Miniprotein binders against Mucin-6 (MUC6). Designs and how they scored, part 81

Target 1, 185 residues: Mucin-6 (MUC6), of Homo sapiens (Human) (q6w4x9r395to579)
Amino acid sequence: GHCSLEGGSFVTTFDARPYRFHGTCTYILLQSPQLPEDGALMAVYDKSGVSHSETSLVAVVYLSRQDKIVISQDEVVTNNGEAKWLPYKTRNITVFRQTSTHLQMATSFGLELVVQLRPIFQAYVTVGPQFRGQTRGLCGNFNGDTTDDFTTSMGIAEGTASLFVDSWRAGNCPAALERETDPCS
Below, E stands for the ipSAE of ESMFold2; O stands for the ipSAE of OpenDDE; V2 stands for 0.75 times the mean of E and O plus 0.25 times the DockQ between their complexes.

## First folded at step 16 (miniprotein)

Design pc33 (from vc8 with I40L; at its last look DockQ between E and O 0.93; V2 from the best seeds 0.85)
Fold by ESMFold2-Fast, scan of step 16:
Structure pc33 (fold): chain B 185 residues (1-185), chain A 112 residues (1-112)
Amino acid sequence: as target 1 above (185 residues)
Amino acid sequence: DIREEVKKLIEESRKLLEEAKKAGDLQAVRLLFNAVWMLLEALKTGDPEKISEALLKLSEALIEAAEKRGDPEAVELLLEAQELLRKALEENNPELIKEAIKLIKEAAELLG
């Protein structure tokens, strides 16, 4: 399955449900029993652009017991606070420059992350079939049903994005603003 | 009764999660989100094995917090709870799960 974080504030879940929010926090993007040592993929959002009320992705974090890998919009990769030259390898994870504008984090456990650095910082998450029905966080539950993609951290399926997104906050931050606007209606 | 005690532990774990967020402790946040989710899933099934597995995950999160705070009493309670949960799985004995829950609650109170 494929989940994308694009255009500053848009998300498309593994089940292809699109939504948008404006938040300034670290959020749980993906947790799953398929991730080793209770690993978590997290997304960091902050204010950006013409409107101070709009936010954009500024970093992606993979956090496990041993590792805190941060890939930021300034093209710096750190692990546990130390800057790393690419390609950077751990036992199960390799971070490398895929193209002049893209970094990739490849793993041995069925998770792949591609980060676009320029012109807009964006992230693309790919998970193997073993993750089906076993994901939670901003990328949804990957169960083939879009109607329950907004499952909160308390296991409740919401009809709107705002409570869903706020339930996955990993920091002490203000509530995100939900802005589902249809440009065609 | 196990279900009611698990519900109370979910509430206490959620309080600890909010404290971890305020402290900026992403490691604690990671572990507590996982433990709460496993407890919620176990509660839906009512399966003693799933409840024991979720409680083991919660105990792991709390041991890490206790070690960082330098609280050996909380660590010892949690290690005893883990041994009771392992025995519960071996013996298929839900009374040992109840005993483990009491120890986990005592440790959580020391930490919160």
Scores: ipSAE 0.789, ipTM 0.874, lowest interface PAE 0.7, mean pLDDT 86
Fold by OpenDDE base, look of step 17:
Parts: sequence; C-alpha cells; structure tokens
Structure pc33 (fold): chain B 185 residues (1-185), chain A 112 residues (1-112)
Amino acid sequence: as target 1 above (185 residues)
Amino acid sequence: DIREEVKKLIEESRKLLEEAKKAGDLQAVRLLFNAVWMLLEALKTGDPEKISEALLKLSEALIEAAEKRGDPEAVELLLEAQELLRKALEENNPELIKEAIKLIKEAAELLG
C-alpha cells in the first residue's frame, strides 16, 4: 500500500483515493495493530501563507512508546526531542539520506517512509501486505475499497473528507477545510 | 450488558481524548485513539476476549495519564482492573469483565 502527501494539501490513500484538505494541526496518518508498541505515524500541517488555503506539511512524526521521531521540513531529524545525525538507527528504525533532497525512514516491521524535502515538503508512506485491512487514519484502511476510505476514528464511513480528517486530528486545532483536487496537480 | 457498559466507557474515553488533545499530550492521544478503536472493533463481535484486550489497552493508557497527573488512586483502580481482565481471559468469566469496567469508569471519572 502506498499513501502520499503531496503539494501541501493533497493526500492519496493506500487504496489510491485522492482528496484535498486545508488544516493546521497534527493528524494521525497511520495506526495499525501491525505497528509495534502501538506505534503511529502522524503528519504536522501548518500555515504556509496568510490565507486559510495556504497550508502545508511541515513535519512527519513516528510515535511509539520508545520513540518520537520527527522529520521536519528544515531537514532536522529528532528522536525524543534530541537532534540526531544521519544515518540514525534505533532498535527497529533507521533514518538516512536517500538523495540530496530525500530522506528515508526504514523499519523492520513493514513500514517505509520517504520524505521529499525540496522543493515541496512531501511524504510517501509504504506498508507491507500484512497491513491490508488493518490500517486507519488519513491514509485510509487499505482494503481495496475506496468508498470506505473516509472512515473516521469512531469507525464511521464518511462521504466527504472534512469530517474524516477532523476525526483524526491529534491536537486542539480548528476544523479542516475541504477543497477540490487541483486538476493540474 | 457488557456492550452497553463498553459504549458508555467509549464515550468517557472520547472525552479524555479531547482533553489530551487540548493538553498537547501526543502520547496520550496515540494511546487513547488506539484503545477506543479496539473497543469499537470488539463491540462488532461482542467477543469477550477482544473486549478484554481492548479494555487492557484502555487501562494502560489511563494508567499513564494517572501517573503523569499524580493520581495514585486512579492508578490503583486501573491496576486492579487489569488484574480482573487477565483473570477474565484465563477463566472466560464475563462477570470479571463487568467488574473491571466499573473500576475503569471510576478511574476515568477521576481523570476527567
């Protein structure tokens, strides 16, 4: 399964459903029983301009009992608040520079993350087949059915992205705004 | 009815989740999201084992919150609940689950 966060406000789920939102919060991208120690992948969005439509991804966070790994747009990688030199390796996670513009987080448990730093901060999430039907968050449920990708944190399938996205917010923030996908994207 | 009690507990947990969000406690948020999800999944089948496992996860989340807050009473209640849940799994005794839920609810109220 491949989930992408692109163009500052565009998301494509594991089931390849595209949608767009504008929010300035931390959101759950991925939770799954397949992630060890109740791990979760999160995305941090912030204002990139003065208008409500000017929002962008600014960081990706992997959070577990033992680790809080943050990859930020300024290329700083931290774990539990401490800056780390690359390549950085924990028990089951390795963060390293893939290219001059890309960082990668590799894991031993079937999660891969690639972060494009420039010109736009973007993220690409890949999960193994063992995750099928067992994921939740903004990346969807990875069950091959796009019609139920907008399943809220309360297990309710929504028809639009706004309530879906807001249900997965991890902080105290204003409601996200839904926009049409840009055909030029 | 265990299902009804679990539903009530989910609602209380949601309240705690909102408080965790306001506090910026991502660890608590992570754990509570997971616990609530597990409870919801368990309700689909009503499987006492799944319910017990979900309740264990919830209790773990609440223990961490209680410890952070410095509420030893809540911790004690939750530890007792965990013990009951473990016994419930071993003995396949739904009555122990009900008792555990009572304790968890009481702890949740203390933390709310």
Scores: ipSAE 0.850, ipTM 0.925, lowest interface PAE 0.5, mean pLDDT 94
Fold by ESMFold2, look of step 17:
Structure pc33 (fold): chain B 185 residues (1-185), chain A 112 residues (1-112)
Amino acid sequence: as target 1 above (185 residues)
Amino acid sequence: DIREEVKKLIEESRKLLEEAKKAGDLQAVRLLFNAVWMLLEALKTGDPEKISEALLKLSEALIEAAEKRGDPEAVELLLEAQELLRKALEENNPELIKEAIKLIKEAAELLG
């Protein structure tokens, strides 16, 4: 399965459902029982663009009991707040420079993250087939059905991206602004 | 009975999730999102083994929140609840699940 976070705050889920939102927050991108020790992949969005309400991806975070790996638009990789030289390896995660403009986080548990640093900070999430039907968050539920990809953190399928995205906020932050920038997808 | 108490725990846990977000406690946030989801899934089946596993995860999440807040009474209740839940799984004893729920509910009330 493939999930992408691209310029203009566009997201495409594991079931290929596209949507767009603008919000200043950290969001749960992916959780799954297939991630060891209740791990979570998170996306950080912050202000960008011409208008006050436009936001863009500024970092991707992988958080587990042992690790908080941050890959940010300033091209610095940290684990638990400490800057790391690449390639950086933990027991089950390796972060390395794939090309001059791309970093890759490879794991032993079927998660792969590719981050484009330039010209625009973008992220591409790939999960193995064992994740099918077992994901949740902004990347959707990976069940082959786009109609319920907007499933909230309470398990409710919503018709709008805004309610879905807001339910996955992982910080103390304002609600996303969907209708002003991208009315329904 | 157990189903209704689990629903009440989910609602209280959602309130504690919001407090964890305000505190910047990303570890508690990660754990609470997962625990709530596991409880929601367990309610679909009503399977006491799945309910126990979800409650173990909720207890872990609440311990993280309680430690960050510095509430040792809540931590003690949650550790006892986890012990009861592990025993409930080993002995297939749903009465221990009911006792663990009471401890978790008391701890959740201390935290929020």
Scores: ipSAE 0.794, ipTM 0.880, lowest interface PAE 0.7, mean pLDDT 88
ESMFold2 (binder alone), look of step 17: mean pLDDT 83; pTM 0.815

Design pc34 (from vc8 with K21R)
Fold by ESMFold2-Fast, scan of step 16:
Structure pc34 (fold): chain B 185 residues (1-185), chain A 112 residues (1-112)
Amino acid sequence: as target 1 above (185 residues)
Amino acid sequence: DIREEVKKLIEESRKLLEEARKAGDLQAVRLLFNAVWMLIEALKTGDPEKISEALLKLSEALIEAAEKRGDPEAVELLLEAQELLRKALEENNPELIKEAIKLIKEAAELLG
């Protein structure tokens, strides 16, 4: 399955449900029993300088018991606070420059992350079939049904993105300030 | 009632998660999000084995917090809870789960 974080604040879940949100926080992007050592992928959003977006992705974090790998829009890769030269390898993770504008984090456990650095910071998450029905976070539950893609951190399926996104906040941040607009109000 | 006690632990865990968010402690946030999710899923199934597994995950998160804060009383309560949960799984004894929940709640209150 494929999940994308594009155009500043647009997200498409593993089940291909698109949504947009307005928030400036660190969010749980992906958690799963398929991730070793209770690992989590997180996305950091901050105020955008782009005229058409209030909020944009500024970093992606992979956090486990042993590792805190941060890939930022400033093209810096750190693990546990220390800057790393690419290619960077751990036992199960390799971070390398795929092209002059793209970094890739490859893992042995069925997760791949591709980050576009320029012209706009964007992220693409790919998970293997073993993750089907086993994911939670902003990327959805990967169960083939888009109607429950907005499942909150309390296990409640919402019809709109705002409560869903707010439930996956990993920091002390303000709730989304703009109401999601209903079609044909 | 085990279900009601687990619901109380979910509420206590949510309070600890909010404190971890305020502190910027992403490790604690990671562990507590996972433990809360497992507890919620276990309640849906009503399976004592799944409840015990979720409580073991919560106890692991709380031990990390207790060690970081230097609270040996909380650590001792949580280690005893883990032994009770292991024994509950081996003996299929739900009374031991209830006793473990009491110890975990006590440790969470010391940490909250």
Scores: ipSAE 0.707, ipTM 0.845, lowest interface PAE 1.0, mean pLDDT 85

Design pc35 (from vc8 with R14K E18Q)
Fold by ESMFold2-Fast, scan of step 16:
Structure pc35 (fold): chain B 185 residues (1-185), chain A 112 residues (1-112)
Amino acid sequence: as target 1 above (185 residues)
Amino acid sequence: DIREEVKKLIEESKKLLQEAKKAGDLQAVRLLFNAVWMLIEALKTGDPEKISEALLKLSEALIEAAEKRGDPEAVELLLEAQELLRKALEENNPELIKEAIKLIKEAAELLG
């Protein structure tokens, strides 16, 4: 499955449901029993552009018991607060420069992350088939049914994105503003 | 009976999660999001094995919090609860789950 965070504020879930929001928070992007030691992918959104109401992706975080890997829009990679030169390897994770504008985080447990640094900071999450029906967070539940992709952290399926997004806040932040998606996109 | 106690633990866990968010403690947030999700999933199924597994995850999150705060009483309660839950899984004994819930609830109240 494939989940994307694009254009600053667009998300497409593993089941290909598109939505938009503007928020300033760290959000749970992906949690799954398939991630070792209760690992989690998180997405950090902050104010961006000339409009004070516009927000965009500014960092992606992989957090486990041992690692806090942060990839930020300023092209810095840290683990547990220390800047790392690429390629950077741990036991199960390798972060490397895939192209002049893209970084990749490869793992041994079926998760791949590609980050576009320029011209716009964007993220692409790929998970293996073992994750099917076993994901939660902003990327959805990967169950083949888009109607319940807005399942909140309390297990409630919402018809619109706003309550869904807010339920996955990992910080003490204001509620996100839902933006309508183009019905043809 | 167990169902009502699990519902109470979910509410207490939500409160602890909100406090972890306020503190900016992403490790606690990570563990508590997992624990809350597993408790909700277990409650939907009513499966004692899933309930025990969810309670083990909650106890792990609470042990991390108790160790950071320097609360050995809470740690001891939670380690005892974990032993009861592992025994419940091995012996398929739901009475041990009830005893573990009582200890976890006591520890959560100390940490609340």
Scores: ipSAE 0.772, ipTM 0.868, lowest interface PAE 0.8, mean pLDDT 87

Design pc36 (from vc8 with E18R)
Fold by ESMFold2-Fast, scan of step 16:
Structure pc36 (fold): chain B 185 residues (1-185), chain A 112 residues (1-112)
Amino acid sequence: as target 1 above (185 residues)
Amino acid sequence: DIREEVKKLIEESRKLLREAKKAGDLQAVRLLFNAVWMLIEALKTGDPEKISEALLKLSEALIEAAEKRGDPEAVELLLEAQELLRKALEENNPELIKEAIKLIKEAAELLG
């Protein structure tokens, strides 16, 4: 499955449900029993540098028992707070420059992350078939049904993106505001 | 009723999660989000084995918090709870789950 974080505030879930929000926080992007040592992928959003009425992705974090890998829009990669030269390898994870504008985090456990650094910071998450029906977070539940993609951290399917997004806040942050994907419909 | 006790633990775990978020402790946030989710899923199934597995994950999150705070009493309670939960899984004994919940609640109160 494929989940994308694009255009500053757009998210498309593993089941291909698009939504938008306005929020400044670290959010749980992906958790799954398929991630080793209770790992989690997190997304950091902050106000856009060119428009203060919009928010954009500024960093992606992979957090496990041993590692805190941060890939930020300033093109710095850290693990546990220390800057790393690329390619950077751990036992199960390799971070490398895929193209002049893209970094990739490849793993041995069926998770792949590609981040676009320029012209706008964006992220693309790919998970193997073993993750089907076993994901939670902003990328949705990967069960083949888009109607329950807004499943909150309490396991409740909601009709609005803002309540869904707020339930996945990993920080003490203000509530998110919903954004329409088709305002002229 | 084990279901009611687990619901109370979910509420207590959510309070600890809010405190972890305020502290900026992403490791605690990671573990507590996972534990809360597993407890909610276990309640939906009503399966004592899944409840025990979720409680083991909660105890892991609380041990990390207790060690970080330097609270050996909370650590000891949680290790005892883990032993009871492992025995509950091996013996299929739900009474051991209730005893483990009591110890986890005591540890959560020390950490609250």
Scores: ipSAE 0.769, ipTM 0.869, lowest interface PAE 0.8, mean pLDDT 86

Design pc37 (from vc8 with K22R)
Fold by ESMFold2-Fast, scan of step 16:
Structure pc37 (fold): chain B 185 residues (1-185), chain A 112 residues (1-112)
Amino acid sequence: as target 1 above (185 residues)
Amino acid sequence: DIREEVKKLIEESRKLLEEAKRAGDLQAVRLLFNAVWMLIEALKTGDPEKISEALLKLSEALIEAAEKRGDPEAVELLLEAQELLRKALEENNPELIKEAIKLIKEAAELLG
């Protein structure tokens, strides 16, 4: 399955359901029992350029018991706060420069992340078939049915993206879409 | 009933999750999101095995918090809860799950 974070604030779930949101927070992108050590993939969104009411992806974080791997739009890769030279290898994870504009995080457990650095920061998440029906977060549940892709962190299927997205906030942040019509932006 | 006690634990775990968000503790947030999700899914199934698995994950999240805060009493309560849950699974004894929930509640209150 494939999930994409594109065009600043557009997301397409593993079941191919597209949506958009505007928020400035760290969000749970993917959690699954298939990830070792209760690992989680997280997406960081912040204000874009000169627009206060528009947001864009600024970093992707893979967090496990021992590791906090951050790949940012500044082309910096850190683990537990320390900058790393590429290629960077751990027991089960390798981060390397695939092209002049793309980084890849390859894993031994069926998760792959490709990050486009230029011209716009974007991320592409690929998971193996073992993840089917066993994912949760902004990328959806990967069960082959798009009608429940907006399942919140409380297990409730919502009809709109805003409550879904807000339920996956991992930080102390305002609700998405707040001040969407702000005249000062 | 066990289901009602699990619902109360979900509520308490959500409060701890909000505290972890305010503290910027992404490790605690990661673990508590996982535990809360597993508890909700287990509650839908009514399966004692799934409930015990979810409670074990919650206890793991709380042990990490207790160790970070230097609270050995909370750690001991949670380790006892884990042993009761393992025994409940082996004996198919739901009464032991209730006892484990009491210990987890006490630990959560110490951490809350």
Scores: ipSAE 0.721, ipTM 0.852, lowest interface PAE 1.1, mean pLDDT 86

Design pc38 (from vc8 with K22E)
Fold by ESMFold2-Fast, scan of step 16:
Structure pc38 (fold): chain B 185 residues (1-185), chain A 112 residues (1-112)
Amino acid sequence: as target 1 above (185 residues)
Amino acid sequence: DIREEVKKLIEESRKLLEEAKEAGDLQAVRLLFNAVWMLIEALKTGDPEKISEALLKLSEALIEAAEKRGDPEAVELLLEAQELLRKALEENNPELIKEAIKLIKEAAELLG
């Protein structure tokens, strides 16, 4: 299945339900029992300067027990706060430059992330068939039924996006990209 | 009533989740979102095995919090709860699930 974060404020779920996203926080994009070590994919949104109430994607985060991989609109890739040269490999994850304008995070567990850096920052999430009916977050539940794509973090299906989006807020409001901890303050 | 006690733990876990969000602790947020979801799903099914699995995930999240705060009493309670939950799964004994819930609740109160 495919989920996309495009045009700064638009999301299309794994079941192909489109909606507009407005927010300035970090949000749970994808969680699933198919992700190792309770992993989570998160999206960071911030204000988009020229339009009233517009927000845009500024970073994507993959977080597990051992890894915190951040890919930002500034074309910086970090893991656990440390900047990494590409290609960057861990046991199960490889981040590399796919084209001059795209980065890819490939995994051994059926998750692929492609990030478009230019002309506008966008993200594309692909999951294998093993994820069917086993996803939750802003990308929906991947069960083939668009009517319950707005399932909140409390397991309630909503008819509108507002309560759904707010329920998957992970904090960091207003959004701030984490950096390596400085020596004692 | 296991169902009522699990509902109370969901409420306590949601409070801890909001605190983790405010603190910017994304690791705690990741674990607590997962634990809360698993508890909600377990309640819908009524399956004791799924309830035990969800409680184990909650205990993992709370151990991480307790270790960061330097609270060895909370860690000890949670490790004992995990042992009871593993035994409950092996022996299919719901009384051990109830006892584990009491220990998890006590640890959550120390951390809240």
Scores: ipSAE 0.729, ipTM 0.857, lowest interface PAE 1.0, mean pLDDT 85

Design pc39 (from vc8 with E41R)
Fold by ESMFold2-Fast, scan of step 16:
Structure pc39 (fold): chain B 185 residues (1-185), chain A 112 residues (1-112)
Amino acid sequence: as target 1 above (185 residues)
Amino acid sequence: DIREEVKKLIEESRKLLEEAKKAGDLQAVRLLFNAVWMLIRALKTGDPEKISEALLKLSEALIEAAEKRGDPEAVELLLEAQELLRKALEENNPELIKEAIKLIKEAAELLG
């Protein structure tokens, strides 16, 4: 399944349901029992332009018990607060420059992330068939039915994107990301 | 009824999840959210084994919270609950699941 975060504020779920939202927080993009070490993929949004109604993706985070990999729009990759030279490899995750404008995070557990750095910071999430019906977050539930893709963190299917998106908020914006990337223990 | 007790525990866990969101604790949000999600899925199956596995994940999230807050009483309750859940899985004994839920609820109340 394929989920995309494009054009600053547009999301297309794994079941191909498009929506738009305006938020400036860290949001849970993908959670699944199929992710090892209680892993989760998260997206950080901030204000994008002069208009306060516009927001844009500024970082993507993969967080597990062992790793906190942050890929930011400034083309810096960190793990647990330390900047990494690419290609960067862990036991199950490899981050590398796919093209001059794209980074890729490949994993051994069926998750792939491609990040476009320029001209606009965008993200593309691919998951294997083992994730079908076993995902939660902004990318939807991957069950083949778009009518329940706006299932909130409380398990309620909403008709609108705003309550859905707000329910997947993971912390204070963007301060939560800055606190997490700070090297202070 | 195990199902009703698990529903109550989901509600308490949701409260802790909202507190973690307010605090900006991304690790706690991740762990609690995963545990709640697994519990909701397990309830749909009605499978005691799946419910036990989900409760083990919730206990892991709560232990981490208890350790950060310096609450050894909550940690002890949760470790005892984990042992009961492991025995429930080994012996296929749903009565042990009920005892584990009681201990997890006590720990959640100490943390909330």
Scores: ipSAE 0.000, ipTM 0.189, lowest interface PAE 16.9, mean pLDDT 75

Design pc4 (from vc8 with E5A K98L)
Fold by ESMFold2-Fast, scan of step 16:
Structure pc4 (fold): chain B 185 residues (1-185), chain A 112 residues (1-112)
Amino acid sequence: as target 1 above (185 residues)
Amino acid sequence: DIREAVKKLIEESRKLLEEAKKAGDLQAVRLLFNAVWMLIEALKTGDPEKISEALLKLSEALIEAAEKRGDPEAVELLLEAQELLRKALEENNPELILEAIKLIKEAAELLG
């Protein structure tokens, strides 16, 4: 399955449901029993402009018991706060430069992350078939049914993106505001 | 009784999760989100084995928090709860689950 974080605050879930929000927080992007040692993929959003109050993806974090891998829009990769030269390899994870504008994090457990650094910071999450029906977070539940893609951290299916997004806040942050998926409508 | 006790633990765990968010403790946030989700899923199934597995995950999250705070009493309560949960799984004894829940609740109250 494929989940994308594009154009600032635009998200397309593993079941291909698009939504937008305005928020400044670290959010749970993906948790699953298929991730080793209760690992989590997280997305960091912050304000992107001064005249129009827009928010954008500024970093992606993979957090496990031993590792805190951060890939940020300033093109720095850290693990546990220490900057790393690429390619960077651990037992189960390799981070490398795929192109001049893209980084890739490949794993042995069926998760792949591609980050576009320029012209706009964006992320693309790919998970193997073993994750089907076993994901939760901003990328949805990957069960083939878009009607419950907004399942909150309390296991309740919501009709609005803002309540869904807020339930996955990993920080003490303001409530997210829902945005239309077509900004030109 | 087990269902109501687990519901109360979910409420306590959510309070600890909000505290972890305020503290910026992403490791605690990661573990508590996972434990709360597993407890909610276990309650939906009503399966004592799933409930025991979820309680083991909650105890792991709380042990990490207790160790960071330097609270050996909470750690000991949680280790005892884990032993009771392992015995509950091996012996199919739901009374041991209730005893484990009591110990986990005491540890959560020390940490909250």
Scores: ipSAE 0.764, ipTM 0.859, lowest interface PAE 0.7, mean pLDDT 86
ESMFold2 (binder alone), alone request of step 16: mean pLDDT 82; pTM 0.808

Design pc40 (from vc8 with E41Q K44R)
Fold by ESMFold2-Fast, scan of step 16:
Structure pc40 (fold): chain B 185 residues (1-185), chain A 112 residues (1-112)
Amino acid sequence: as target 1 above (185 residues)
Amino acid sequence: DIREEVKKLIEESRKLLEEAKKAGDLQAVRLLFNAVWMLIQALRTGDPEKISEALLKLSEALIEAAEKRGDPEAVELLLEAQELLRKALEENNPELIKEAIKLIKEAAELLG
């Protein structure tokens, strides 16, 4: 399955449900029992430089018991607070420069992250078939049904994205204001 | 009633999660999101096996908090709860789950 974080504030879930939000916080992007040691992908959103009413992805974080890998829009990669030269390899994770504008984090457990650095900071999450029906967070539940893609952290399926997004906040941040929008609008 | 006791633990875990968010403790936030999610799913299924699994995850989150705070009493209670939960799974005995919940509540109170 494929989940994308594009155009600053647009998200397409693993079940291909598009939505947009206007929030500035760290959010749970993906959690799953298929991730080792209760691992989580998190996405950090902040205000854009052009308009303070717009929000943009500024960093992606992979967090486990051993690792806190941060890939930020300033092209710095850290693990547990230490800057790393690429390619950077751990037992189960490799971070490398795929192209002049893209970084890739490859794992041994069926998760792949590709980050576009330029012209706009964006992220693409790919998970193997073992994750089907076993994901939660902003990328949805990967169950082949888009009607419950806005399942909150309390297990409630919402019709709109605002309560869904707010339920996955990982920081002490203001609530997101959000309008469900067509990707082709 | 196990169901009512699990509901109370979900409420306490939500409070601990909000405190972790305010503290900026992403490790605690990660663990508590997992534990709360598993407890809610277990409550919906009513399956003692799933309840035991969720309680083991909550105890893991609370042990990390207790170790960071240097609270050996809370750690001891949580380790005892984990042993009771393992026995509950092996023996298919719901009474051991109730005993484990009491120990987890005691530990959460020490940490809250």
Scores: ipSAE 0.537, ipTM 0.784, lowest interface PAE 2.2, mean pLDDT 84

Design pc41 (from vc8 with K44L)
Fold by ESMFold2-Fast, scan of step 16:
Structure pc41 (fold): chain B 185 residues (1-185), chain A 112 residues (1-112)
Amino acid sequence: as target 1 above (185 residues)
Amino acid sequence: DIREEVKKLIEESRKLLEEAKKAGDLQAVRLLFNAVWMLIEALLTGDPEKISEALLKLSEALIEAAEKRGDPEAVELLLEAQELLRKALEENNPELIKEAIKLIKEAAELLG
C-alpha cells in the first residue's frame, strides 16, 4: 500500500482517500504491530512562510525503542539527536540519497519511505501486504474500504478530516488558545 | 501514582502482545496493539479521562485473551475493573482508576 504527503498539506491514505490537512504539530502517520520495537512513523507540520495562514510538512520521524530517525526539509538526517552522514545504516534500516532531490529510508520489515527534498518537501510511504488491516494513523487503516479511513485514535470512524487529524496529534503541542496567550509568540 | 502503574501495565501488555504474535493470534495482536498505543497516548496527555478510556480498551483485549485461555478468574477481575472505570468517568474520581489498575494488573499476571 501507498500513502503520500504532498503539496505541503495534502494526504492520500493507503486506501486512496485524499484529504487536506492544516496543523502545526507532530502527527502519527503510521502505527502497526508489524513495526518492530514499538515503531511509529510521524510527520511534523509547521507554519509556512511569513503569512502563517498556511502549514506544511517540515520533517518525518521514525521512532522506535532503539531509534529516533529525523529527516528534515533542510536535508539534515539525525538518529537519537546525532547528525548522520549518508548512507546511514543500522541493523534493519538504511537511509540513503536515492536521487539529487530524494532520500529513501529502506527497512527489513516491509516499510519504505521516500522523501522529496526539493522543490517542495513531500513524503511517500510504502508498506508490504503484511500491513493490510494492521495500520493506524493519518495514512488510514489499509483495509480496502475508504469509508472508514478517518478512524480516530479512539477507534471511531469520522465523516470529516478535522476530527480525524486532531485525534492523531502528539500530546505536547499547544492549543490554539494557548498560542494566543503564549509570552513567546 | 497512576502514571507509574500505567507504565507497568504497558510493559505487561507488550509481553502479552509478543506472545500473541508468536501464536499467530491476529485478533489478539490487533486488540492489544490498539490498547497499548491508546495508553501511551493517554500518558503523554496526562488526561485522566483518556487514561480511563485506554484502560477500558485494554480490559477488552485482556477479556478476549482470558476467555480464549479459559480463565474465569481473570475475566471476573477485568469485569470488576471495567465497572470501576465507568464509575471513575461518571464521578471524576481518580481513586477508582487506581483500584481498576490494580485489578487489571492482577488479571494480566494470571494471563502472563
Scores: ipSAE 0.000, ipTM 0.232, lowest interface PAE 12.3, mean pLDDT 75

